# Ledger of designs, part 24: VHH binders against Putative pumilio homolog 16 (APUM16)

Target 1, 332 residues: Putative pumilio homolog 16 (APUM16), of Arabidopsis thaliana (Mouse-ear cress) (q9fie9)
Amino acid sequence: MANNNSFSMSTMFNTIQEILNEEPLTVPSPPSRGGYSLFHIRKAEMDIQRIFNFMTGSEDLKDDISVLDTGTLMWMASLMTSDCDYFMVITTNKNGSKTLQKLMGMSDDMDVFFFEAIMRLFIHVMTDKYASYVTIQGMRVFQQDKRELMYDQILRYACFLAGDQYGCIALNEIITDLDDPYYRDQLLDIVANNALLLSNDAYGNFVVQHVLKLRDSRCTRNIADKLCGYCVELSFKKYGSYIVERLLEAGDVPMATVVLDLLACKTEMLIRLARSEYGNFVVCKALELTNEILTADLFYGLVNRLMPYRHLLHRSPRSKIATILDSMSVPN
Below, E stands for the ipSAE of ESMFold2; O stands for the ipSAE of OpenDDE; V2 stands for 0.75 times the mean of E and O plus 0.25 times the DockQ between their complexes.

## First folded at step 11 (VHH)

Design y06 (from y01 with Y101F Y109K; framework vhh_7nfr_2; at its last look DockQ between E and O 0.69; V2 from the best seeds 0.00; counts 0 for: pae E 13.2 > 2)
Fold by ESMFold2, look of step 11:
Structure y06 (fold): chain B 332 residues (1-332), chain A 124 residues (1-124)
Amino acid sequence: as target 1 above (332 residues)
Amino acid sequence: QVQLQESGGGLVQPGGSLRLSCAASGFTFSDYWMHWVRQAPGEGREWVSSINWNSDSTYYADSVKGRFTIARDNVKNTLYLLMDSLKSDDTAVYYCAARLFPGSYKHFKQYDYWGQGTQVTVSS
């Protein structure tokens, strides 16, 4: 059989949906708060309750970590990662996440436990407010072979993470921090190749906006190419209009792509866009940015299409479009 | 019935040049990232170079950067490696490989297709 698994949003999305349709992992309630010290504790006295208290305790825990022996730390890492629910309770706690981040990188042998738990629970940790930072820390401090496997998972699930409230934030931090051009370019390409889907998403639009702010000319060109022909449709929509405005601001070529889309639609549609809740801002920004000598053909292309209908545009008096058109009128 | 077939290897003096080719068939070549990987006698595999599906990104191992150039022709379904300023350390079997999904260049098990290899020998 031909094994053509071309990367696509529909294929990746279906795979992620199948994973999520499995029963979610159950996170147990945090144990009751007891002592927060593991100093000189013997292995026979260690239990998960003491580990929870230690990991989720107050910030003076930093000094306690430095005085713990290697055997205690290794046993703690083994036990807290032995059960998916234990790991999730600790890492989704604000203090637990911070404490785990301090433990990571201290020992390559101990890091194996953390790495395996993260990989086993990858989607769950990456879509959590606090646990996602544990994964980000692992990418900073783990051995190279572990980091490369983690980048593979980020690339595999990038579109799903981009559509999540916390996943999009974590993904943007990874994009910012990623210094290896091989992985960075692949991640940027995934975002660009899926720009249409992401641009109209409540969280994915922030990822598209973030990569546009990087000012990477290759990525910006790829996004503009993928959105070419869709800019009018996007501009009617809440999140899509933000992306189109960012494209207008991203440079002369992306700006021209957007304006040519606007000029390519019927005048009736352009007027409807100019009067719409979100599209009026796109049209206004297009007029403002093209009002220069080198883009005069684009500017007057828009003005000539809008001018016969300026009376309809005055029905939105807070819009700058009508004001711009009035400045083009011949004095009586 | 996927096939990757390398050619262009041979014996060359230090400082010389070679051009490797890899002819692809049985899959949609233009959908894949393409790679060169080498294996010296008695050593493990070493990644050499990669190129994405539309040639707008190329990547090189530090040991070959500035000396080797990767290229592809999606019309002819052929991958190339242009090798200049060859050193004795470049002596290896060079493999062509294809990968559909993005990922680490070091995870050779994730590569979908491999060629049979072509020998490059750099000796006095």
Scores: ipSAE 0.000, ipTM 0.363, lowest interface PAE 13.2, mean pLDDT 83
Fold by OpenDDE, look of step 11:
Structure y06 (fold): chain B 332 residues (1-332), chain A 124 residues (1-124)
Amino acid sequence: as target 1 above (332 residues)
Amino acid sequence: QVQLQESGGGLVQPGGSLRLSCAASGFTFSDYWMHWVRQAPGEGREWVSSINWNSDSTYYADSVKGRFTIARDNVKNTLYLLMDSLKSDDTAVYYCAARLFPGSYKHFKQYDYWGQGTQVTVSS
């Protein structure tokens, strides 16, 4: 009884929930404002507001960044990152995010502040519509040591990010930008290993689709392996069908995997799939792609199974499947 | 108890070859990425090579690329490092390390298990 302690995604999710339930590191409350004169507080508040306005202002103000001296920029960076909430307010703003991205990479010293802020708020930043681009930019412009630390976080939370509305987008961008095979391959492996789960997820499916579009043979094969036996089920689903179509297009081995699943299922199920809203595209694609000499057995396998039910397939509006089958029935 | 035991180190002349082995026990070897890390006298740890869980991917430091080959046997729970064209600069203690979770190969603190190391000396 091999206790396949498969790192159940449930454990990862539970751990993530535990981490998320871990009380936000109480950013030490700014030292009790007790000793600062009202004047200093007001000045500080004014500065905070000024910086906010600058960061979130119109693109026309962005040209002003080039006029700012290094000291001022450093001060701004320090102030923006001194408070997590303040940083989040800026980064979650569309313009603020853009401005921050422009500031990033201007100075290594300044980047330290941004890096630290991102790391403290990593999940929050990565799962935000605009803030996630700050992390992406960091992965492009930060020093190698900082990027490596960020990679560790990305890898750690890859599945979680994949299942997030904005995290999945950020993850895809990061995967695309990665030039180091060591990190890229690890991310691809995570996606592949969790392909079934992600394919059934509202956002995770986009990550799987994206990875398949990269045409990494190793990853594609691994995904195909993980989805073997599930292609029919996935094909009934909107996003699942897209994944299966991508697999069909990915090469001979993934194609064969999908087609074999189609051939292995009950005839009733296959016909149901062929007539289904999304599955009809999968079956059609399978027929189209297998209509080659090298894959003739797969093609005829499908045709033979579908042919007796062609009358049912003709009842489906715009059924390309029926057309293909009809073309095969014409005795030369 | 988790154990990683390195072997195969020794004295070799420049241009020579060595084969290091690391025997793993006490954990599911096939679930882990395996790594070789070396440390020369007076220097910090240096990542040498990594191999993923199913051997479909291998990685090497630039300093050893083309000369070293990492391999694993999941049936025997053994990690290997074939070292060819050895140089004096390859002199170090070589450690086998295991890591379950993905991460940077440079972050040694995140490695789960370490061997005791085996001495490799390249000297004329």
Scores: ipSAE 0.575, ipTM 0.839, lowest interface PAE 1.1, mean pLDDT 88
ESMFold2 (binder alone), look of step 11: mean pLDDT 87; pTM 0.892

## First folded at step 12 (VHH)

Design z01 (from y03, 17 letters changed; framework vhh_7uia_1; at its last look DockQ between E and O 0.59; V2 from the best seeds 0.00; counts 0 for: pae E 12.4 > 2, unsure alone 59.0 < 65)
Fold by ESMFold2, look of step 12:
Formats: C-alpha cells, structure tokens, sequence
Structure z01 (fold): chain B 332 residues (1-332), chain A 124 residues (1-124)
C-alpha cells in the first residue's frame, strides 16, 4: 500500500533531485586568447591532451597497450581520472570506452583510480551509451570489495536506471551477470516491487521483460502480485501485453492471477480487449493455457463470457479465439 | 513507528546453542530486508546475517555459515537467529536491524531501525 509507494517514490525523487542539481560536464580546451597564460600551460594539461588522443584513437592503434611499462600506465590512469571532465570525455567516446575496458583489471592499483572515478560519476556513467560498459567491465574484473560497493549504487539507483534509454540496457546486463545471490535477489526484488511503474515506462518495461525471462519463480510471483488488478489495462499496450503473456506462461499462480483479472472486468471490456491489436493474443493465450481439467473453472469462465460474441471475434486479424470457441460447439 | 525488541541472549558454554528473537511492530513486513549485526567488546560492528522477509533467501557471514540460521515467523512478526556450535569469538552484543531502502549490508549508518541489543556470552 502507501509504504510501498512512499518507499519507491522517495528513492526516485532523491535520484531525480541529484540529477537536476548536477552541473554539466565539459572538456577543458587549451587557452586560445589572453596574455602570457596561453603559453604557460601546465605540463599535466598537455599530457592530458596526449592521453585523449591515445585513448580515443583507432582500435588498431591500441595493440601496443601491452608494451607500455607499469609506470606509464599508472601515469595515464592517474591523469585521465584526475578530473571528471577528462574521464567523461574519454569514456563517452566509443574507442575511449573500449580502450579503458582493456586497461581495467590489469592492475589493482590502477583499478583504484578507475573505480573512484566511476563511483564519483556513477549516474552520468551508467546513463551513457558507451561509458556504462566501463562500469559493467569493472563489475567483471574489479576486486570483490569494489564490486560490492558498485552493487550498492546499482541497488540505490535501480529504478532511475531502468527508466533511462541506456541505463535499462546496462541494468539488464548487470542482472544477467550478477554472481552474488544476495545482491541479485535485492535487485530482482526492486524490479518486482516497482513492476507496475516500470511496465508502463518506455524503457522500464524492457527490464521487467528481462527479469521474467530469467524464470526466477519468486520474482515472477512477486511481479504477478504487483500487476494484479492491472492486467487488462496492460494488455491493451504493446509491451504490457507481452508481459501479461509471459505471466500466463510462468506457472499456475501467475496464470490464475491474470485470468481472474480478465474475468473481473465487464464483458464489454473483455470483448473490446479480445478484439484489440494486442489484447487478443492475451485472451487467446489464456484460453489455450486454461483448457485442462485442473483449470476448467477458469477456462469456462472465459468461454461463457466470449461465446455469445464469437461472430465479432471472427473479424479480428490473426486471432485464434473464434476458432477455439467454434471447437467448443456441441451438435445436439 | 517501527519498533524492534530483541530477546534470547545469555551465557552459554562453548559448543552450546542460543536462539535470539526480534519482535517487530509498527508496519507490514513485506519487501523489507532484516539483518543481524553484532559488536564484540572493543570491536566495530560486524554483519552476521540477512533475510528477505517472506523469502527462502538467507545470507551469512562466512564464519557463521552452517552454525547460525536466520528465519522469520510472519504470524508473530518475529525474526530469529538460531545459533549453534557457539565459540568464544561469537561473544558480542547482537542487534536486529531493518533497512527501508536496499543497499549494502556493510553500510550500517544507512540502517533505519535498530533493536536495543541482546548480550551473548560464550565462556568456559
């Protein structure tokens, strides 16, 4: 009830507030006007420009990383992570992201620099097309203590990331790769507890779909419970209908939850759903899956509501509902 | 307001057993994570065990695996820690704790509710 909504909304509001209050990142440019300060550029600033060029250059030019000595690599790691703008310019570049991923895991001492930069910039990194894979690589190669701290941040921002175009992709990769059951179960629980909000979101629905594909019985049951009462509404929508179909296939309890939602609405709404672009597949799947002895009451509940309107159902493209209903006719 | 009340501590010999209880009141329990945390004399807080309420999912510090069992009883709104094969190094004040928001078990300052603690002493 209200505690669930308050908990989720509080987390989302805090995440949004943090994003709205952050300053945009910028790339430093060399001084191009003014007095003698143009010509007294610090050595470190010039070295950063060389690092930018090396890190963002062609993949073929990176074959020589293995020949650089440890001192050079440590110098590069220190300078490229010394300022948030430097790090973000490198990691948001396609080649820069790939090159950084190759450097990660080579040395625990270098990894400290990368870890601290990622954590400082976590939301910006996780919502970028290329930089988010730097974080994913860190979770694959960093020491366990660093990975645990990164999972804490993932858990904290999970709903915000799920609603982001690139964040949802990165989050799904993390869900797939997560080895630690303690953090995996917490992340799955966050997704399930917010399933209605996420299922109605342009990107969050892909996270719900991904979690259902894992076939974790506890998580699937929790999702079904949170979507109870909303299955008809969702079934009118392209991605919502897919989620409902996956619930129907997931086991007897999720199936019953969906079918009871269908039976709870007015017959006119059920017929409108059965004739709709996406909902017809849900109704058809429900009929097919409930057509057995142990679910006969659900099956005939649906049939009795649909049968008087079978002529209207014959007009629906791609629909098999009318065919199923016609096979129920008994000549007598 | 959520309240946590611990009982069941005491003095036991090495190899003995105790069962700690934590009665929870003030809210409906689903979706919250519950924890046992201990503090030995002169040492920092140490995570012991966690459970997702209404789940089979239980988690333990390596040194207590196989000896301690965390569980819940939803009808009584009670969290348990069954402790067996107790060792002198298990001597500590044991706290039950709850977190409203998900997060690392290592971030104790982010735990929202704590019990008063119950003393467990393992001594020959």
Amino acid sequence: as target 1 above (332 residues)
Amino acid sequence: QLQLVETGGGLVKPGGSLRLSCVVSGFTFSDYWMHWVRQAPGKELEWVSSINWNSDSTYYKDSVKGRFTISTDNAKNTLYLQMSSLKPEDTAVYYCAARLYPGSYKHFRQYDYWGQGTQVTVSS
Scores: ipSAE 0.000, ipTM 0.391, lowest interface PAE 12.4, mean pLDDT 80
Fold by OpenDDE, look of step 12:
Structure z01 (fold): chain B 332 residues (1-332), chain A 124 residues (1-124)
Amino acid sequence: as target 1 above (332 residues)
Amino acid sequence: QLQLVETGGGLVKPGGSLRLSCVVSGFTFSDYWMHWVRQAPGKELEWVSSINWNSDSTYYKDSVKGRFTISTDNAKNTLYLQMSSLKPEDTAVYYCAARLYPGSYKHFRQYDYWGQGTQVTVSS
């Protein structure tokens, strides 16, 4: 009785909430709200609006950043990051995000503010369409120590991010940009270890596909191992079929893994797959790639299983599989 | 209870070799990153080497590359550090550590489990 501990997304969310609740990153207490006179409040409000307008304004205003003195920029950065909600409003704005990205890396001192804000709001930022690019930019321009801390967070939440609509995109970008093998390997391992879950996820599958495109032999092999026995099922699905096709193309071992799954399944299932909307491409690709001397056993295995049902395969419009089978029936 | 126990330390001459062992009890290496960390007298903790059980990937500090080899024996649930061409600068207490979650090898506070350490002294 294999306790399929299906880590439900709900459990992950609950755990994330628990983690977010327990470890208050001792962010230095904002300076004591001294009695800001109404005037100061108004000025602050005006400044907040001005900054917002500046940050979210048209690209033409971006040229104005270059005209701002360092002190002003620092003040702006401080103000923008002083409040989490305010920071999020700016970062989730398309133009705001872009402007922030431009500000990042201008000064180490200023970057501290951005770094802290990102870290405080890490999941929120990473799962937002535009804000995630701010994090990506941070990973490019921040000092090494800050990047390392960000890596820790990325690794910690990698699986979660992979399953998010925007997180998956950000994660893929980060994976691509990673130059440290230590971090990259860890991230790839997380993806590989969760390959089955991610492959079946609406967004996670993109991460798996992306990782497979990197052609890391170790990672690919690990993914193949994790997907062993599930390739047929995945092949019936749109994105799953893409993953399986990528595995077929990845090398001998991953190819063999897929083909063996095809060979191991019930004949009825194989035929269904061959006739299915997405599975037909998988089966076809399997035939095409195994039609070599070294993999002839796999090829003929498939052919032998499919050949008796050739008539059914011909009923499928534009069946390449049928064409391949027909070519085998012609005695040279 | 999870326990890491280091052994194999001692006094060795420069150019000598030592093999450190870390016996792990209470958990398996699976899905854990195992680390060797050292601390010289009056110095900060220093990362030495890491191994990923899942990938058998090994990582080393630059100063120990080519001299140190990290490995595991799953059957014995033991982590090893083979040290060769030892230098006086290698003198330190060596700790075995485990990390349950992925992260930076430099972030020692995030390591979940530590051994008591074993003293390595390289002296003429």
Scores: ipSAE 0.446, ipTM 0.791, lowest interface PAE 1.3, mean pLDDT 87
ESMFold2 (binder alone), look of step 12: mean pLDDT 79; pTM 0.822

Design z02 (from y03 with S55D A61K; framework vhh_7nfr_2; at its last look DockQ between E and O 0.01; V2 from the best seeds 0.00; counts 0 for: pae E 15.1 > 2, placed apart)
Fold by ESMFold2, look of step 12:
Structure z02 (fold): chain B 332 residues (1-332), chain A 124 residues (1-124)
Amino acid sequence: as target 1 above (332 residues)
Amino acid sequence: QVQLQESGGGLVQPGGSLRLSCAASGFTFSDYWMHWVRQAPGEGREWVSSINWNDDSTYYKDSVKGRFTIARDNVKNTLYLLMDSLKSDDTAVYYCAARLYPGSYKHFRQYDYWGQGTQVTVSS
C-alpha cells in the first residue's frame, strides 16, 4: 500500500505552479525603503511559497542558513514536511535537495520531520535523481535509531531499487557509504542471492558490478556460487558478459569458477562463445588472466580447446583471441 | 533517434588551442554522464575526460589535467572540450560519448551512445 505509484513529477510540478501563481487576497502598501511589510494572503499559502523559494534558491542560500534561528528552521521543517507534495517538489529540485541536505543533522528535533517524510515517500524519493541524495544524507547524519529503520527499508526494497535507473545509482552510493557491518553484510547478501536475476537486468547488472568491486570475499564467493553453471549463458549477453568479466577479475576462486564453467561446455559451444558478439571478450579475458605460471593448467585447457579452430576465430575481426593464439610459439 | 555530432577539430600548431563541441539529440541529455574519448592512429581508444549529469564534477586523464577543460550546457544539450597547450601527443580522433550509469570510464562497451568523431591534428 505504501507503494503508491499515482504520484508523478509532472503532476506534482503542475500543482505547485498553480499554488505559486495564486494571487494574494489583499496587499498592504509596500515600504519606500527596506523593511518589513505584511502581505495579506492565506498564511499557509504564503508560507509555503516562501519556503519553496528559500529552499530552491541558488547555492548562496547555504551561507544564509547559518544566520537563521533554530525556531525559524524548526517551523520551516514542520511546514515543508506537512504535505507530501511540498516535500517532493522541494527534494526533486536540484537546489532544494542540496539545501535540505545542509539542514539535515543540525537538530535532532528537525530531523524527525525529515525522517518521517522520507519514510512515508521512500520509493518516490529513492527513485528520483536528486531526492535520493536526501535519503543518502540522512543515512550519514541522522541518529542511529533512525538510520536503522532506514536500513530496514533499503533491505526491503533493494531488488526493486536495483532495477530502477536512478535507484541503482542511489543503492550503489549506499553500498559504498554503509559502514555498519550488520546492515552492510545483509545488503550484500541480498544482491548476491539475486545475482542471476540482477545480472540479466539493464540496471541491476551495475549493482552486481559495484558489489564485486568491493572485493568482499564472502560476497564475491556467494555471487560466484549463484552464477556457477550460468557463466556461458551470461557471456552471450550484453550485460551478463560484463558481469562474467568482473567475476574473472575478482580473485583466484571466482576466476577459476568462470574458467571451469567455460571448460565444462562442449568445444562446439566454446567456439560459438569465442566468436560471439559479447562472449569473445570473456574468452579473451580468461586467456589473458590465466596466462601465468600458477594458472597454466587453466590457460592451456582453454588454448588446447581453441587452437584447432584458430581459422574460424580469425573470421571474427573484433576479437583478440586469434592474435593471442598466434603469439604462442613456446609456453615459456 | 539518438545523435551525437562533434565539431571544432582541425590542424593546430603545438602550444595552440581548440574548442570541441558535441551537439546531442534524441535522448535526455541531462540524465547522462558525458565523456571525451580519443583514438590516435594505430592505437586503441583512450579516455580523456568526463563530466557528471549535473556538471558538479569533472574528471581528467593525468596527461591532460590542467590543459583541457570539459563543460556541458544542459539547456543547449551540448558538451564541450577546451584544449589548451596542445602537444603532438594529443593528435587523435576525439569522440563524445554518453553513458547513463556511471562506472569505470575505461569500459567503452558500456557506453550507450557515441559520436562519429572529429580529427585533431597537432603538427608544425
Scores: ipSAE 0.000, ipTM 0.276, lowest interface PAE 15.1, mean pLDDT 81
Fold by OpenDDE, look of step 12:
Structure z02 (fold): chain B 332 residues (1-332), chain A 124 residues (1-124)
Amino acid sequence: as target 1 above (332 residues)
Amino acid sequence: QVQLQESGGGLVQPGGSLRLSCAASGFTFSDYWMHWVRQAPGEGREWVSSINWNDDSTYYKDSVKGRFTIARDNVKNTLYLLMDSLKSDDTAVYYCAARLYPGSYKHFRQYDYWGQGTQVTVSS
């Protein structure tokens, strides 16, 4: 009796908000800014501004970074990551993000600072337009132990990230760049298992589409299985229709899954779908892709169901379906 | 004109039983998923039960499982809800609703047609 705990996205969001509101893991407070004289504070402030300017203003970053000694770079890294707000200001800046990405991987010691900062601000970084690329870069250049910890976070928040405007992009990049089959498969499984939810989401659908484009047979099949029986409903929706179209294109098994759903639905629903704003593309694509010898039964199944209503389909200005049907009615 | 008309509501004692009916007209009843939704006083609408047109699969809210039974008669264009072992918490206006395509049956906000509702009151 599998307790299908329908994890509502709202609950996920609430949980994430709760997690975000949970007191940051007490990363040991940076050593108490002991008695730094006002002068030291000002100097530090000046240094902070200088670093910010350097990180965000430098167009020729490659040349400037190469001139900096290791000690200076370490100091910069330490200062940039000493304050979460400061780190976020730099990483959310387009140039700052780029510069930071260049600094990452220069030394393992320096990477520790960046890793810790990313982990402390993981969701914030991953859901930002530019900062997310810092995480992606970390996944490329950090030591394995750090990457594994980051993977764990990505897995934990995968569905949330998929539903985020920028998180979905970052997630797709990570999926693409993953060298470790274990973590890749885990992510793919998460996407597949949540395919219905993600397909109905404004951003999640991009992740599903991306995964389908990777043409992983196991994942594609799993997605098809999860969406079985829901293809017609999805096809009425803008984003859902894209998913269904990708399924049709993904291979014979996913195609058959979609077409069988189309064939199984009531006639009224099928005709409505064929005349709908987005569903017409799905039905059209189904006809186009099944018009082969090996799938002739599926094709004719659709044609036979649609043919009596050809006159209704002609009234739809954008329908290629009627054209396909007309071509079939001409006795060779 | 599409019409869903609920009936069978009333006052019943805890532990009692009621049978709700929903008469459908103006659309092809057999092509739709049918649903029961209820709204308690001062609360939002909540999904209670659904029945598929394809295989007559039935779905229930956890709190009503084992007590409520949804059924449909496509010849009579009528949806039923048998309610047994009624509790005070079951007090609500019960609505019949229809949806053309399956999936997300718990998302009743997207149902195509609604009835006017029938009052069920469970009180000692």
Scores: ipSAE 0.013, ipTM 0.262, lowest interface PAE 8.4, mean pLDDT 84
ESMFold2 (binder alone), look of step 12: mean pLDDT 85; pTM 0.873

Design z03 (from y03 with N54Y; framework vhh_7nfr_2; at its last look DockQ between E and O 0.01; V2 from the best seeds 0.00; counts 0 for: pae E 11.2 > 2, placed apart)
Fold by OpenDDE, look of step 12:
Formats: C-alpha cells, sequence, structure tokens
Structure z03 (fold): chain B 332 residues (1-332), chain A 124 residues (1-124)
C-alpha cells in the first residue's frame, strides 16, 4: 500500500504563503475602509454581482466597455480590486480575464488598481490558467515603473513559476514578450542556470525547450554547459529527450556537447539508450546531424561504438539507427 | 539492509586535506548516483558533489570546485571525497547519499539512501 502522500495543493499554498509572509512587501495599506453604511454595503453587494456579471457574461463586451464613462470604469476597477477574493474570482474566470485585459491600459489611473491587485496576488495570478494572462497584459500595457516591479517578481519566482502547470506557460509568454534586455537576459540566465532542475521537471522542461527555441546563443551555450554530463540520463526521459534533441539542433557547440556525452558513457549505457523508448530518437538525431564533413569524427565515433551491437539495434522496432548503420556497412 | 557508512572525518587546520569514504552495502552500488551532502551547524543541507554511474562524470558545487574530488570504486562499493585546501567554511557533517534515478541534485528528498554522516572540522 504505497502511501501516495499526495502533496496537497494546500500545503504548497501554505508554504508559499509562508514565504510571502516573511518578506513584508510594504504594500501600501489599503485606504481605510471608511464606514460604509449598511445601505452602501447592500449597494456594494449588488454592485459586486453586477460587475461580476458584466465582466464574465458578455462575449460582446467590446461594445459595452466603449460606452462606459471613465468614472464608471474607475469605480469598477476600484471595486474589483478592493477585495482579493473578488479579484481572483473575476480573473480566474475565462471571460473575466479577457475583459480585464481589455480594461487594462485604458487609463494609467485604472492601471494602478490592477497593478496593485496583481502584485498582491502575484503567485496566485501567475499560476492560474486564465489569470496569468492578466499579468502578461500588464507587462505589455503598464507604465515602465510598474513593469519593472513586476519583472522583479517574475525573476524572483521564475523557477517556481517554471515548475507550475500554468506558470510555465505564462513565463514562456513573458520571455517572448520581453523587450528589456536587462530583464530578459536575467530571466534567460535563471533558466539556463537551472536547466538541469527544470529539464527534470514535468513543467519546467517546457520552459527550457521554449528558451532553446528562441536561439539565443548565449543562453543556449549556457544551457549546454549546465547539461553537460547529463545528456544521457535526460535522453532516457520523455521531455528530457526533447531538450537534448533541441540542443543537438541548436548549433555546433551544443551538438558537440551532447555527442561527447554519448561518446563518454559506457558502451552498455549507449546501447541501452539507443534501444530505449525516447533515447533512440536522440541517438538517431545525433547520427543524422553529425553526418557532415566537419563533424565526421563525432559521427564515426558514434558509428564505431554502435556498429558492434548492430544486431541488437535491429531487434528494436522501427530502429532508424540500424538503418543508418547498415548504410555505412555497404562497401561503396 | 541498506547501509551507507561514512568515515574519514576529523579535525584539520585550514589548508589541510581529508579523505572521506563511504562504504555501501545492501544495494547495487554501481547502479546509483552517489552524492556528498554537507550540513553545517545551524544551516541547511548543502549539496557538495555527485558522480554518475554511466560515465563517471563528476559534479561539484561552486564552493568546493577545484578543491574537492569525488570518486567511486564499484568493486569495493565505496564512494570517496578527497578534500584539499580546506577552509573554515567547510566545517560540517558530511553525508553520503545514493539515488537510483536521475534528477536534480538539490532535491534531497528524492535521495533513496543516506549515511549517518561524518564530522569534518576545520579550525586553526
Amino acid sequence: as target 1 above (332 residues)
Amino acid sequence: QVQLQESGGGLVQPGGSLRLSCAASGFTFSDYWMHWVRQAPGEGREWVSSINWYSDSTYYADSVKGRFTIARDNVKNTLYLLMDSLKSDDTAVYYCAARLYPGSYKHFRQYDYWGQGTQVTVSS
């Protein structure tokens, strides 16, 4: 009876709350809840529901938002962000998120409310399927000073976000949209420096793959360096193998790094890898990409190591490796 | 029963050298990644070094890189850590650990087996 200690999402939330509670982000004290009369509370409740319905109900909101006066919009923004739970309810709703994104950038004054709400609930928003797009939109439309503060949070929690089901998606979008070299480079460095960790993570691997697709030479090289010596073990894994394949395709240096790992491992391990569910693609890709004049030494290195075990490779269903080896055995 | 037994710790002066050993039994030593992890008084666990089983590649924390050398003897089922140029900051209990599956060396909870540790004290 394997006690699957299901790490309850609640424990992660508690731990995150503990981490968030330790550094007092001097969030400016919410304006003093002036004594809202019971009437104001009821009206506020009604207004809350109305706003919710407005934000979440109408697909044709484009026309409705344009008809609203600035004062009303400001009031709505204020009310939506006055309560964290209420804000989360709206932002985690698919339509609510979309509507909110449309409201963002309409006014700097309004954006202050949204910014504060996002910052207060940063991790919660960023790890939500729909709410994360609100942050992404903020990164696009907010003033520079606000964006910088958000960048700092993103950098701080980059690894955490990368390991989250929705955070990784949001992070990838942010990476793609980043126009500030300082923050972009820092974020890429974080990903590269943690490439091994992220490559072994169910969601983090997508971030590494995404970054590799950007073809940033510095970052790619750094990732290759960090994964040096780990390419074989990664290649046995589904997502790891994708990363290794991307490295092989990324250029000569990353390719060489991977191939050298393949050449450095024990023969038994190489053969196991070549016959493995995911590793066979890596080995095949390595052979395909090294079969060039400039990398002939690497190619023949692999061929020479694999050739004695050709018979084993032929027993593997759909082995492209065996086919490549066979082509080499034919005396031109 | 699985056992990891560390030895070789002791008191040394700054700049001195020590050799730690970890004797493994009760599992197939050659199939495992082997690790050294240390814990200083009042501090958390810190990864020191790792060695894989398939290429004998070695990995080091930045704090010990160039000073420490990890090695393994699969015939003797023994893991070694040669520590040169020791510093006061190297003072810690050093643990040997084993992990079957590859993964982040920082995830200590994923290690399968741990030794009891050996004390290393670097003091003038």
Scores: ipSAE 0.008, ipTM 0.278, lowest interface PAE 9.4, mean pLDDT 85
Fold by ESMFold2, look of step 12:
Structure z03 (fold): chain B 332 residues (1-332), chain A 124 residues (1-124)
Amino acid sequence: as target 1 above (332 residues)
Amino acid sequence: QVQLQESGGGLVQPGGSLRLSCAASGFTFSDYWMHWVRQAPGEGREWVSSINWYSDSTYYADSVKGRFTIARDNVKNTLYLLMDSLKSDDTAVYYCAARLYPGSYKHFRQYDYWGQGTQVTVSS
């Protein structure tokens, strides 16, 4: 997204790099436990370097937060969120992200600073390896009015986040944690309505896989509907084949939908799929799941198409399809 | 070029210990979930352990909980498995594997990178 008008990322990182490249002021780094003594210094006298060292220090420092007075914590929250560059340097650091998460939820007044910084930088925070967990923590601990505004942004950017290397992970964490059925159902609907686009995306497929693991029947049916007619194409692909396998396992109707897609393609295409690196697993699972008396028509539909070509299927390494076909009774 | 190279396997008596290492190169190691997967003769692959990149959280198969410890060193780009109280059932080839995104640890076809494996044999 190009919608962040409040700052330039390259300018922000250049400014932060200049600050980080300076030698620290002569004040010592805080010890892991004893560092709280530096935080009794007058709030107006603290510099950003002391706050940076405190926030990005070892995880032992997190236990020392409880000994700081509220006024010091409020001043720290105000200063570290006062500049986009300061906030991003802290939150993109592993320890900085974890320490900030501990500060969140301690005070509704402090949370205003964190909320405003997150919202100002939303897509940059959500697409970062560590900073995205600050947003996830906000979704857990902020007041309801703030959480609802954050849900609105998540819904707005859901497909963009799903297509991002780290955004897809953060989005999946939010989907797992989301308690409010009003927002949960809307987010699931966005994923399902875009299932074909996302299933073909290098990162978005993980979001589709995740929502299928929730086993929400409405979402699963919607995904099956959107992928109907595309199951063969998807089954040639590393991640698409996994999604099709999950649909096969998701219930009798999604399973039948997938198998009917397989049967609808030309025999040449079905054989190519059965011999392919990923598609062989889809065909094998379809055979295994339909090999029951109530689905015998689907099972033998597949077997009748595959059996004349079993010699080609035997040449596929580690393929289970040929073994299944070999176990069938031969005609008289 | 992506490379995962395991080492530290060998022959050990029941009750013994081994430390496996996996040296990684050619990709951003710190962005990946790292895994140990094993395969005994005549059996399918079995997930052993995983470690994430964010919280350093560790996950173990029930068969190895309390006996095995997974660790990673993002500075050295190295994955470890400390194996203690080894049993004959632990005899297998142990593979190091990398996965960019989480998902079911049972679905090995969805793993991005694999090592060559190192043999661990537990017998007298």
Scores: ipSAE 0.000, ipTM 0.401, lowest interface PAE 11.2, mean pLDDT 82
ESMFold2 (binder alone), look of step 12: mean pLDDT 87; pTM 0.895

